# Designs tried in a protein design chat: VH-VL binders against q9nrl2r1430to1533. Part 5

Target 1, 104 residues: q9nrl2r1430to1533
Amino acid sequence: GGVHELSAFEQLVVELVRHDDSWPFLKLVSKIQVPDYYDIIKKPIALNIIREKVNKCEYKLASEFIDDIELMFSNCFEYNPRNTSEAKAGTRLQAFFHIQAQKL

## First folded at step 1 (VH-VL)

Design c9 (framework fv_erenumab)
Fold by ESMFold2-Fast, scan of step 1:
Structure c9 (fold): chain C 104 residues (1-104), chain A 124 residues (1-124), chain B 110 residues (1-110)
Amino acid sequence: as target 1 above (104 residues)
Amino acid sequence: QVQLVESGGGVVQPGRSLRLSCAASGFTFSTYGMHWVRQAPGKGLEWVAVISYDGSNKYSVDSVKGRFTISRDNSKNTLFLQMNSLRAEDTAVYYCARDLSYGGKAGYYYMDVWGQGTTVTVSS
Amino acid sequence: QSVLTQPPSVSAAPGQKVTISCSGSSSNIGDNYVSWYQQLPGTAPKLLIYDNNKRPSGIPDRFSGSKSGTSTTLGITGLQTGDEADYYCGTWDYSLSAVVFGGGTKLTVL
């Protein structure tokens, strides 16, 4: 991507961070707090890491950015049972993301 | 008009029990974690307990473990703190507070709305 | 004592800048978001800062937060007499499975 795509990625990440349902995704899950998380989830990611990758121009294509966001949601649904507050927040935030990602 | 109103405080003898209530209004109570925080006269804030939005996760400070029980009734928009075997050191103003942090296993550390408090005095 | 360490008091004149420190460890500040609370005399605490450096609606930009390693600071610029209060830092401690607060800092505006 170009400069316009990079600014679009930053804008979208900021909108995700501001969303009421972003709380499970703001930073990596703590191994101290959730000891079995990293035994189950092999490619952990969070919005702070994605934002850092955007700032360092590590996404060459919109698809790479979208893949990292989708990985974040996939990890949420893999670890958290569907009736949990984490999974419900993830479902709502993912729907919001899909609408916003149409701009990319 | 988001409000939390505590009640149930009073003066009680050591070893007795009290049940505190926190009535919530102006928001969807069932979607928020809730805390109890206390403050002894002239002292700082001391966290007491937290309960998740659905009541499935509960944590409390070690000094009240086995004596205090946090619970909620989402159909009545009410948070409770059952306090048994009260001691002089439990004397404090008790605040309820709403939590907007991660919830669940991720932890609780963000209290955006507080009640005015209810006073508990345990006389020795 | 408190798990998080704050100075017991700080003082400055109107219009000056003041910073209040809060020190912890890796199990609390080092691995978690920090909040700051203001308590005016005789009132309930009020959220000033959340997620290390964000302000709730209605909190003026004179209040700022920052986090570095296992420490956090609350900054207040353009100090006003109405800022006289007790200030508390707070976060989650994984080793205790508990919310922990600093001991509080009394701000006096001289």
Scores: ipSAE 0.005, ipTM 0.583, lowest interface PAE 12.3, mean pLDDT 86

Design d1 (framework fv_pamlectabart)
Fold by ESMFold2-Fast, scan of step 1:
Structure d1 (fold): chain C 104 residues (1-104), chain A 124 residues (1-124), chain B 107 residues (1-107)
Amino acid sequence: as target 1 above (104 residues)
Amino acid sequence: EVQLVESGGGLVQPGGSLRLSCAASGFTFSSYWISWVRQAPGKGLVWVGEINPDSSTTNYAPSLKDKFTISRDNAKNTLYLQMNSLRAEDTAVYYCARTLYYDKSGYPHAFDIWGQGTLVTVSS
Amino acid sequence: EIVMTQSPATLSVSPGERATLSCKASQSVGTNVAWYQQKPGQAPRALIYGASTRATGIPARFSGSGSGTEFTLTISSLQSEDFAVYYCQQYNSYPYTFGAGTKLELK
């Protein structure tokens, strides 16, 4: 990806981080707090990791960036039952992401 | 009416090549991921591969990656499957299928519209 | 690759009965599961996506449920037009994979 694409990715990640529903996604799930998480989720990811990848210019295509964000949501819905605060936050944040991603 | 129509199937000898087409109508073709899915006679469904709206991304079933190529021509509303080095095991009805957009995100979800299929028979 | 296992392979039922079809994934796929109906000589028809969301035009007697590795398609009060093969599919990971199908047939 180009400088302009990276700027757009950074802007989108910042908007996601600042969203009220970002709290389940800010950092990787703690293995100590949630021991079974890594038995179920094989490709863990979080916004802080995605932001680091953006800053290091590791995304060559917008699709790669979008794939990592969608993986984050997929992990959330897989681990967390639908009626949990985490799943509800994920549903709202994903909808927000889809609207913002139209700018990519 | 939203529809997909496959064509180009037929008899081909082992080791041969064939190009399938899928003509789209009734929707904005250039906005959708489209897949190819095949089904051998009397057997189940097998995903072949997919292509994104602008052709920048193609994904394939690992066993088929080296012999099949998916492309599209948005100006002609047409999807293509180039099939090379065909073997008897490639005998199947080939369907093109549109990705369902629950929220219009553009990400692959499920296949909501399917063509009628075109039969490819690989035999001597 | 993720293996989708459907059971039973064949289910013999009468009109008006309830049919329950099972689909199990070899690893978690979230709710990224779709169900398709296929009649002889026809293309597959989308029934359910996201494990539980009915596709447009699909009758209310069809319902889907499940998450993770265990999924179910239920057809309440079977109609004569419902006798077909049903496939589940995961779209969580490449390659997308389908179950081998459950054939719903008349007793």
Scores: ipSAE 0.000, ipTM 0.542, lowest interface PAE 18.6, mean pLDDT 84

Design d2 (framework fv_pamlectabart)
Fold by ESMFold2-Fast, scan of step 1:
Structure d2 (fold): chain C 104 residues (1-104), chain A 121 residues (1-121), chain B 107 residues (1-107)
Amino acid sequence: as target 1 above (104 residues)
Amino acid sequence: EVQLVESGGGLVQPGGSLRLSCAASGFTFSRYWISWVRQAPGKGLVWVGEINSDSSYTNYAPSLKDKFTISRDNAKNTLYLQMNSLRAEDTAVYYCARDSPYRGDYAFDIWGQGTLVTVSS
Amino acid sequence: EIVMTQSPATLSVSPGERATLSCKASQSVSSNVAWYQQKPGQAPRALIYSASYRATGIPARFSGSGSGTEFTLTISSLQSEDFAVYYCQQYNNYPLTFGAGTKLELK
């Protein structure tokens, strides 16, 4: 893995975190607030976990980083009905991610 | 009246391309998500994809992502489906259908009459 | 993808009878299910949305029920114009998916 790739991942994650539509993705879904989430979603992930992986240099390739971000969006669309605020936020944030990811 | 009218269907050779149009009238087209839904002869309905009101995002059936593109021209009240790399299994009547995530619990409330696409040698 | 399974494939009924059509989702879709009617040579027509709400202009004899994975469309006192194919659809998750349809035919 290159140092420049790690810097690019950090920059992209920070841009995602600061986006208005990041709120459903900042932390893992609460089991107390959403008890059935972990029965449906088998590989939970969130931006705070992805950022920790970036900071620990756990992504060796851009594809591994992109796969984790896409997993996060896939989980959102699997759990949340299409017309929910979470799904709408996810759709907008994913579109933003696809534009930014072209720079990786 | 509120209506959607598809056009542009026809006979194409395998590997060919075709662009379908869907003309909207009787409602504020620019405020609605619109989908494309297809139906092979004698078969059921299959969702192709959708586009939101301002074209800022589109969603597609995973099997069709790489060969179909949905776009719209709100000034012309028209929706488009660009179809590339067509194969025999793409033979179907193609419908445009209106839904509204911004209006809550609506499915497809208005459908066009459909336009037939036949992919054959 | 979520698979929607409709049963029976064909239902033979007479006018005045009650028809009950079933739709099962492979995983929970909450109440985000719609039902459509399609007559030969015509586009589908919306009947029910959110599992139980009738679309505008749909006669009271059509009713929907269910939540989670099990959904039912009921037509009380079947009329001659009701012989058609009926499709259920989930709009809970992408991709949107339809059942294979139930054909109502005259006995």
Scores: ipSAE 0.000, ipTM 0.558, lowest interface PAE 17.3, mean pLDDT 86

Design d3 (framework fv_pamlectabart)
Fold by ESMFold2-Fast, scan of step 1:
Structure d3 (fold): chain C 104 residues (1-104), chain A 122 residues (1-122), chain B 107 residues (1-107)
Amino acid sequence: as target 1 above (104 residues)
Amino acid sequence: EVQLVESGGGLVQPGGSLRLSCAASGFTFSDYWISWVRQAPGKGLVWVGEINPDSSSTNYAPSLKDKFTISRDNAKNTLYLQMNSLRAEDTAVYYCARVYDYVWGSYEFDYWGQGTLVTVSS
Amino acid sequence: EIVMTQSPATLSVSPGERATLSCKASQSVDSNVAWYQQKPGQAPRALIYGASTRYTGIPARFSGSGSGTEFTLTISSLQSEDFAVYYCQQYNDYPLTFGAGTKLELK
């Protein structure tokens, strides 16, 4: 019997989730904790949603997967001022993603 | 399966013009930057140029900019190379090649066509 | 333009041996180097990008290393199908440039 190999998308999402700077991106932003978020951000997304889409084989192209990850970072920088811990975490995690995405 | 098939090569006299085509299948053609790369007989690979998904941007090797034009027709999944003022040194196999991931700075080529031979001779 | 210099021009080896191919850039290209294999009469085949990352389906015996200006492609335990010409390419700066190739031939 063979062992399962993780898909390239699943492997990359796992690496992102394991990163110390993933904390702002693990779950959707709470409307209760951040009431104006959904007034500013029109296409919210997070790593848990992207991972679920990967597991359900909803990405047909690498570009679709990458677009969702980039949307996640774009939302972070749109909502959070540059000097926030969220924006700083996003900057570092995005740089890490750029290196890892070359495997796709 | 990703496929790129070049056509239009042949014998051309010096000073002549030729238009090459590259037919793409097995992927969403309109999502990718595509390049032309040439290889003279017994020589190495030389990048010719590239075109972005919506045709708003093209980049060329500086020595070839004024004689070659890259275009694409996304409705037909076809890439073109217009070659003008051809000389003997343009004799080569011309490949179309898919750029792996332009957005992420990976401008290298993951899939190549089989090439079409252009011979410039009197 | 960035000049990519490959050495040796020809490497004569036997099956089962280890082959080490060198590629040097005239200026730093970070890790933006790809390697291609080309057999006679065929199109190039992508092996490695980002200096060290194998494309899916490429056997583990192919490994790449290096950063900056010096890069290496290593083929451990050569197989008969590995005798081909190998090209390195930088994609750090325009125009994109390739090395002149290293021909791996049977001793």
Scores: ipSAE 0.000, ipTM 0.548, lowest interface PAE 18.4, mean pLDDT 86

Design d4 (framework fv_pamlectabart)
Fold by ESMFold2-Fast, scan of step 1:
Structure d4 (fold): chain C 104 residues (1-104), chain A 123 residues (1-123), chain B 107 residues (1-107)
Amino acid sequence: as target 1 above (104 residues)
Amino acid sequence: EVQLVESGGGLVQPGGSLRLSCAASGFTFSNYWISWVRQAPGKGLVWVGEINTDSSYTNYAPSLKDKFTISRDNAKNTLYLQMNSLRAEDTAVYYCARGIYDSSFRPYAFDIWGQGTLVTVSS
Amino acid sequence: EIVMTQSPATLSVSPGERATLSCKASQSVSTYVAWYQQKPGQAPRALIYSASTRATGIPARFSGSGSGTEFTLTISSLQSEDFAVYYCQQYDSYPLTFGAGTKLELK
């Protein structure tokens, strides 16, 4: 109807943020809480950074947006062992993302 | 001071329409998601819907999406609720409420509320 | 939708007593729960965010706890101004939902 909807990128980020498994990805990993994270992960990113880039119209191609989301998951799996709650959440959220990304 | 002020409430006939306004002051209105929340006399709080910072997204309680429309004018620091096809069960005080991020980035807890505007739907 | 169930519906207590208010979610909401105080004729006032974080200016006698499906708001030494209705709210998923409220009344 007459209601403006989110752009495809904004809608997807909102769905990711509100997903039960988004908790490891909402903000950048704290250097104080996880001191070795930035020694291992060279391109840190989180949903709050991706949301800010979407709001500022910084993604010119769907592939750029998808690359940032995939980088976020890649960082999760590189840092966190497979049996951690973080890695398990990342696996489920990535599967959800792949289904939703078909709209892009 | 940070403030939200609702206006536009009143008596309306069943089937009628009404537009509520919420004027924001004391903060950068365009940086916040804002919700409408209603409360029927003597009853609890019911979330109506929300709008994002740039109006590209609105979300509604599923029972209300086809009769209510939320919009905002960032240049005027004002939020609106367009209410159509009103029924007796829509009688309530309508609040606008500012969404905030807690440590989770979710903008759904409300820190600032207006005083509300009463909408009475009666013949 | 996630249903938030508050109990008891009314709690009769005296000043100086401890009050414990319960809020149960129909499914896990992690720690994404807020608590609000509402006095007659007034807008709700934010008390607690993220289940246990006090809002700015809220006295230390108010404390929140819980995670998953079970949440509590505790008021450790009731003052006369604390007699009000208290609402919990989940913000884990849409639609955002509130409990029906617990009325804290003078015994």
Scores: ipSAE 0.000, ipTM 0.562, lowest interface PAE 13.8, mean pLDDT 85

Design d5 (framework fv_pamlectabart)
Fold by ESMFold2-Fast, scan of step 1:
Structure d5 (fold): chain C 104 residues (1-104), chain A 123 residues (1-123), chain B 107 residues (1-107)
Amino acid sequence: as target 1 above (104 residues)
Amino acid sequence: EVQLVESGGGLVQPGGSLRLSCAASGFTFSSYWISWVRQAPGKGLVWVGEINPDSSYINYAPSLKDKFTISRDNAKNTLYLQMNSLRAEDTAVYYCARLYYKSSGYYRAFDIWGQGTLVTVSS
Amino acid sequence: EIVMTQSPATLSVSPGERATLSCKASQSVGSNVAWYQQKPGQAPRALIYGASYRATGIPARFSGSGSGTEFTLTISSLQSEDFAVYYCQQYNNWPYTFGAGTKLELK
């Protein structure tokens, strides 16, 4: 055999998941733990949802993939005050994403 | 003090299955990504896969995704590798290895390794 | 997948000499390269991360350099315990990939 080809989108999602600052983004925010989140955030998204969309070939353009990642960061900064651990993690992970996205 | 100890290796026939364990001590196991890395006799190192602290993300080498399953039990400080449909080319020493991070950049290495456990696939 | 190519496959040197080991990536990996030492019957030991930073407890005679696609591990004034196989690894792209190793042996 051979080694299966990997998509660039899958590689980038895996690198984001591996990053120390990914913890606020791995899965959707719990309504039980954060009851007002879904009243404030109208288009919730997380890395597990984005990875599922990549695996189902739902992104036809790189811009669609980038838009979903940027939406994830935008939601973080909209909900979380700037001095929170979530917002600080989001700032560092977004910077890392911008460097890696240059490869797309 | 900081240690990883693998176990569960041995002789298995082609098509068989094995479950490897990696026992951690001397550090907060539940805080680290841990990988499995294998090495065929006289050959180089090949990354098998990894698991994050809470088991919500598990990544595999693309060629091994459907054969191997990685899991962990943080209460027991133990990592597992379930190996199915084994073939002669899976013969190797299997290491568990802890991923070191340094957040001042994207700095990473496997800083702590177990001694390895030998898996031999033959008739 | 990114391919890491190490050269030479075997390097024969004497104690007290300098050894220079090469590692090339098939595409740019920035500075995201680690180096490992492996002695017969033992697990690998981390030497270098981030292309040039020494891991804790690693002697000053070990140094790493490089960025992009070309990386070097240098061992100055070789000691008898330094005869081992050395592996480079990239962690810039998933999946992690290792070079095939350079065996450092006694002349």
Scores: ipSAE 0.007, ipTM 0.692, lowest interface PAE 9.2, mean pLDDT 88

Design d6 (framework fv_pamlectabart)
Fold by ESMFold2-Fast, scan of step 1:
Structure d6 (fold): chain C 104 residues (1-104), chain A 121 residues (1-121), chain B 107 residues (1-107)
Amino acid sequence: as target 1 above (104 residues)
Amino acid sequence: EVQLVESGGGLVQPGGSLRLSCAASGFTFSSYWISWVRQAPGKGLVWVGEINSDSSDTNYAPSLKDKFTISRDNAKNTLYLQMNSLRAEDTAVYYCARDTRLYGDYVFDYWGQGTLVTVSS
Amino acid sequence: EIVMTQSPATLSVSPGERATLSCKASQSVSSYVAWYQQKPGQAPRALIYGASTRATGIPARFSGSGSGTEFTLTISSLQSEDFAVYYCQQYYSYPLTFGAGTKLELK
């Protein structure tokens, strides 16, 4: 038993999940609570799905991981008007992600 | 190359109306929010308003909401600003600017060169 | 609306010197501040977004810092092409608002 480094993707997803502004992104949007979401957003994704893909080694390239994170933010900004708490949280979390993603 | 080209500016009488155009090229116009920003001669920048990718949302500076309307034609890659009830204080260079919101930056990364609107008798 | 106050209105500096420009928000805007450079007869050019992230193609001598209500733009070694007007902008809430600008001029 030695110490093993976490993958860069695993570390970054954990940092995103722990960020104060992650709350809109933790799980897929509820069809019951937000009935029109899936009429507007055709490729839904959330941090729990991305984390599962990381744990299953489904990202072969950093670009694939980055694309899924960016899709999550793109969905947020497409659905939520700029003045919403969701859009504001998304903007802050995406800025944090862009800084951290420079390490990938 | 990303380009935005404004047109339609000119001299207009107080109380008159004018329609500005912004022609976009070099990028997928239909994927971006676009803003209008104005600048009076020798003064600073003032945000006018914005429109989302599919025209379902518009936002305006409160002082301009009743007199200005933003629209777009994605098939023509063109943005419009309809200006009504113009006053001398509306004299400015009007810029269209691409909003990177889709990519989370919320910055105006590309601007046109502007079109001058002069409101004078 | 959120008022952005820039100071000084004019800053006189020589090439090679450090310039520091201030921008204050009337209420917290978190890190949602962008900086733009404008030269006479030209459209504005994006420099910084998210208070501290440089836009693509912007030289390393430009840096932004701050959060909440107080923000700064620093040019570490001023070059002749840097003499321009600089604007800060908040995009935390509507309406989007700009500061009145700081004019950077040759001493």
Scores: ipSAE 0.000, ipTM 0.563, lowest interface PAE 17.0, mean pLDDT 86

Design d7 (framework fv_pamlectabart)
Fold by ESMFold2-Fast, scan of step 1:
Structure d7 (fold): chain C 104 residues (1-104), chain A 122 residues (1-122), chain B 107 residues (1-107)
Amino acid sequence: as target 1 above (104 residues)
Amino acid sequence: EVQLVESGGGLVQPGGSLRLSCAASGFTFSDYWISWVRQAPGKGLVWVGEINPDSSTTNYAPSLKDKFTISRDNAKNTLYLQMNSLRAEDTAVYYCARDWYESSGYFPLDYWGQGTLVTVSS
Amino acid sequence: EIVMTQSPATLSVSPGERATLSCKASQSVSSNVAWYQQKPGQAPRALIYSASTRYTGIPARFSGSGSGTEFTLTISSLQSEDFAVYYCQQYNSYPLTFGAGTKLELK
C-alpha cells in the first residue's frame, strides 16, 4: 500500500495547489512582508514543503500527511483574523481538503 | 419572529452517539451561517462549530472536530449536530445560534435557541 | 486560541447602582466582541456586538466600550431583572471564544 498511498498524497497536493484558494499556502510566509509571523507561528509549513516531503517519502502514514495539512490551516486561522482574504481562502480550501481526504 | 428550537438531547452511554436537531423559523434559514454552542452544568459557554448557508464550509473548535459533524437541510429549515464517541465531559446543554453578518465580514451571534440537554453517563 | 478573561467572577450590587464588567483578550480582537446575558435556566440573550453596538430592543442602560484587548460592559441604574451572568465573546479569530462569565448578584 505505500506506493499507492504516495501517489494519492501527490495527487491530493497537486489538487490543492491548483485550487483558486491555495494562494496563501503555496510557499512559506515572507518575514520581510509579514515580520511578526514567526513570532506567533511556531511550526510554519506550506504546500511546497508538504509536496517535497511526499516526494521524498517522508510520510509513513496517511495520518502524518493529514496532520501536516491540518497544521497549515491551523496556522492560517491562528495568524489571520476571520474576515481576511487569507482566512476566507483557508476556510474554503480546508473544506475542499476534507472532501478529498475521504478518498485516502 | 426569529425562533430556533433544539431537540434530540437525552441520556447516552459513554462511547455512544447522538444526533441533535435545530428547527429554524421566522427568517430565511438558507441565508445564514448557524453555530452550535454548548454549556456544561454550572460552567460557561463553549463554541462547538458553525456551517455556512450552502453547506460548503464548516468550522469547528479544534478539540471537537474529530467527534462532531455539523450539517443542515435547507429544505427542512433544520440544522444538525452529529455527536460520536461521547464522554462524560460532553455533558452539556447544546444551543444553536444564528450568526449575524456585518458588512465588516464578521459574524457575532444574535438569536439563540433554548437548548437541549445531553447527559453522558452510565 | 484567544483567551477571554472576565473580572470580577462575581459582582455584588444593589438595584439603582452602576455595574462595570471587564473583559480582556489575550491578543487584539479589534472591536469584534459581543456581550450576552444569561438568566438561570434560560438561553443566552445577545446584548451588544462590535464592542459598543446594542442589538435591537436592548435597553439604553446597557453600554459597551473598548477595542483591541480591553472591553467593558456597563449597566447604569440596575433593575431587578438585570441580575444574571454576563459573558463576553470574541468573534475576530477561530475558534470563537467566550469569557468564563461575571455573575451579578444582589448585595
Scores: ipSAE 0.000, ipTM 0.593, lowest interface PAE 15.1, mean pLDDT 87

Design d8 (framework fv_pamlectabart)
Fold by ESMFold2-Fast, scan of step 1:
Structure d8 (fold): chain C 104 residues (1-104), chain A 123 residues (1-123), chain B 107 residues (1-107)
Amino acid sequence: as target 1 above (104 residues)
Amino acid sequence: EVQLVESGGGLVQPGGSLRLSCAASGFTFSSYWISWVRQAPGKGLVWVGEINEDSSSTNYAPSLKDKFTISRDNAKNTLYLQMNSLRAEDTAVYYCAREFYDYGSLEYYFDYWGQGTLVTVSS
Amino acid sequence: EIVMTQSPATLSVSPGERATLSCKASQSVGTYVAWYQQKPGQAPRALIYGASTRATGIPARFSGSGSGTEFTLTISSLQSEDFAVYYCQQYDNYPYTFGAGTKLELK
């Protein structure tokens, strides 16, 4: 992608970070707090990593950016049972993302 | 018309096993999480566990996770509850209940229930 | 686990009166509370979810309120078919838990 696409990716990541439901996704899950996470989740990712990839121009296509965001939500729903605060936050943030991603 | 019909209940000896079935009709079974809920005679409702659309996720009440297993066959529109190591306190009517998800508010509840099947654990 | 406590255990009322049923959670459950009605020999029927949203087809005389740890189900102008046992349920955390029920009986 172009400068316009990179600007759009940065804007969307900022909107996701600022959302009230972003708290489970801001940084990688702590191995100290959640020791079994990395045994279950083989491709961990978080918003800080995605933002860094955007800033380093590592996304060539909007689809690559969208795939990383969807992987983040997929990991959340795989590890966290549906009735947890994490899964509920993920469901709301994913819905918000799908609305915003229509602009990409 | 949405319908859930439980079957397989009966008398079982302590330490025994039993498998219950819940036959679904009138909706796209493969699109819903389904729960099992039990009720001892004259007592309140107790959640047993749930299973997601494709069987990739199951959740159980902590006291039952080692003796009960939930599974489903989407081709047959049927939900199962395998019960092992049964004791007198497992005597109850067992209901299957469909979990409706309200996408607008991101909330859910048990919108349709079967009539239940009675399991009696006695010598 | 989260304990749901319903009161009173039994409420005796006459048709046309108002009934108010209480449900308390041992810790905050937000608004993630549902109410069910159960008549003798029948499966439970959903009435309310999200503490205050009526399920489809439920008459307007049924209303729910509350958040956090204190929840109320109100039935205005009781009809004869409303005499049943009512259960509250939290779905904020596993395991899902129900109250012991409030029996609404004819005076």
Scores: ipSAE 0.005, ipTM 0.649, lowest interface PAE 11.4, mean pLDDT 89

Design d9 (framework fv_pamlectabart)
Fold by ESMFold2-Fast, scan of step 1:
Structure d9 (fold): chain C 104 residues (1-104), chain A 121 residues (1-121), chain B 107 residues (1-107)
Amino acid sequence: as target 1 above (104 residues)
Amino acid sequence: EVQLVESGGGLVQPGGSLRLSCAASGFTFSTYWISWVRQAPGKGLVWVGEINPDSSETNYAPSLKDKFTISRDNAKNTLYLQMNSLRAEDTAVYYCARGGSYLKDYYFDYWGQGTLVTVSS
Amino acid sequence: EIVMTQSPATLSVSPGERATLSCKASQSVYSNVAWYQQKPGQAPRALIYGASTRATGIPARFSGSGSGTEFTLTISSLQSEDFAVYYCQQYNSWPLTFGAGTKLELK
């Protein structure tokens, strides 16, 4: 991807980080605090990792960026039951993402 | 101006309990993750634990999980640390520190002045 | 848990000199590293976050660099008020962890 695409990715990640429902996604889940997480989730990811990849120009296509964000939400819904605060936050943030991603 | 003020420290006998408070002002307390960090006399910084904005998530250092409980009252702009079964090794200055990425990168951008807890016979 | 290793434990330098402090993570923390300064009897003060971004109000003589597992804090043209203990911290993974600190002392 071009410079304009990378700027759009940074803007979108910043919007996600600043959203009230971003708290489950800011950083990787702790193995010590949640010991069974990595038994269930094989490709862990979080917004801090995605933002680092954007800053290092590692996304060549918008689809690659979108795939990483969707992986993050998929992990949330796989691990967390639907009625948890994490899953509810994930549902709202994912809807927000889908609206913003229409601009990509 | 952002301010964090800890209170509740003091002398405690081994096996005793203490509840520390951290009063926040100058920012929207309810939107930030807040952490407790301790420092034994002459030693380095040790993270105790953290709590998210709506209290739905708390994370602790593994060695302290069964001993300490973090809570918050957003209506009072106050953070708490409940400490049980205290031992001499828990003697430290306890800091509250603001960390949270609703508006900023996740690091401890503001710290309180700390409150000293001394566990002694 | 991610272990943060700081070296040296103590660095003796004179005002006007350049000080270089090292911090190594046991596994990748990307750029999610902060540096703090602590003077005796005081709370820590944030200096650097995101490995290389200066916190508000921090003088330009403080600079950070590094990514992944190796990080450096550099203080150019050391001032008398810079003699303190410096801690690195990773905020990439729980539990949050600090290095043991590097003490800058007057030579």
Scores: ipSAE 0.000, ipTM 0.560, lowest interface PAE 14.5, mean pLDDT 85

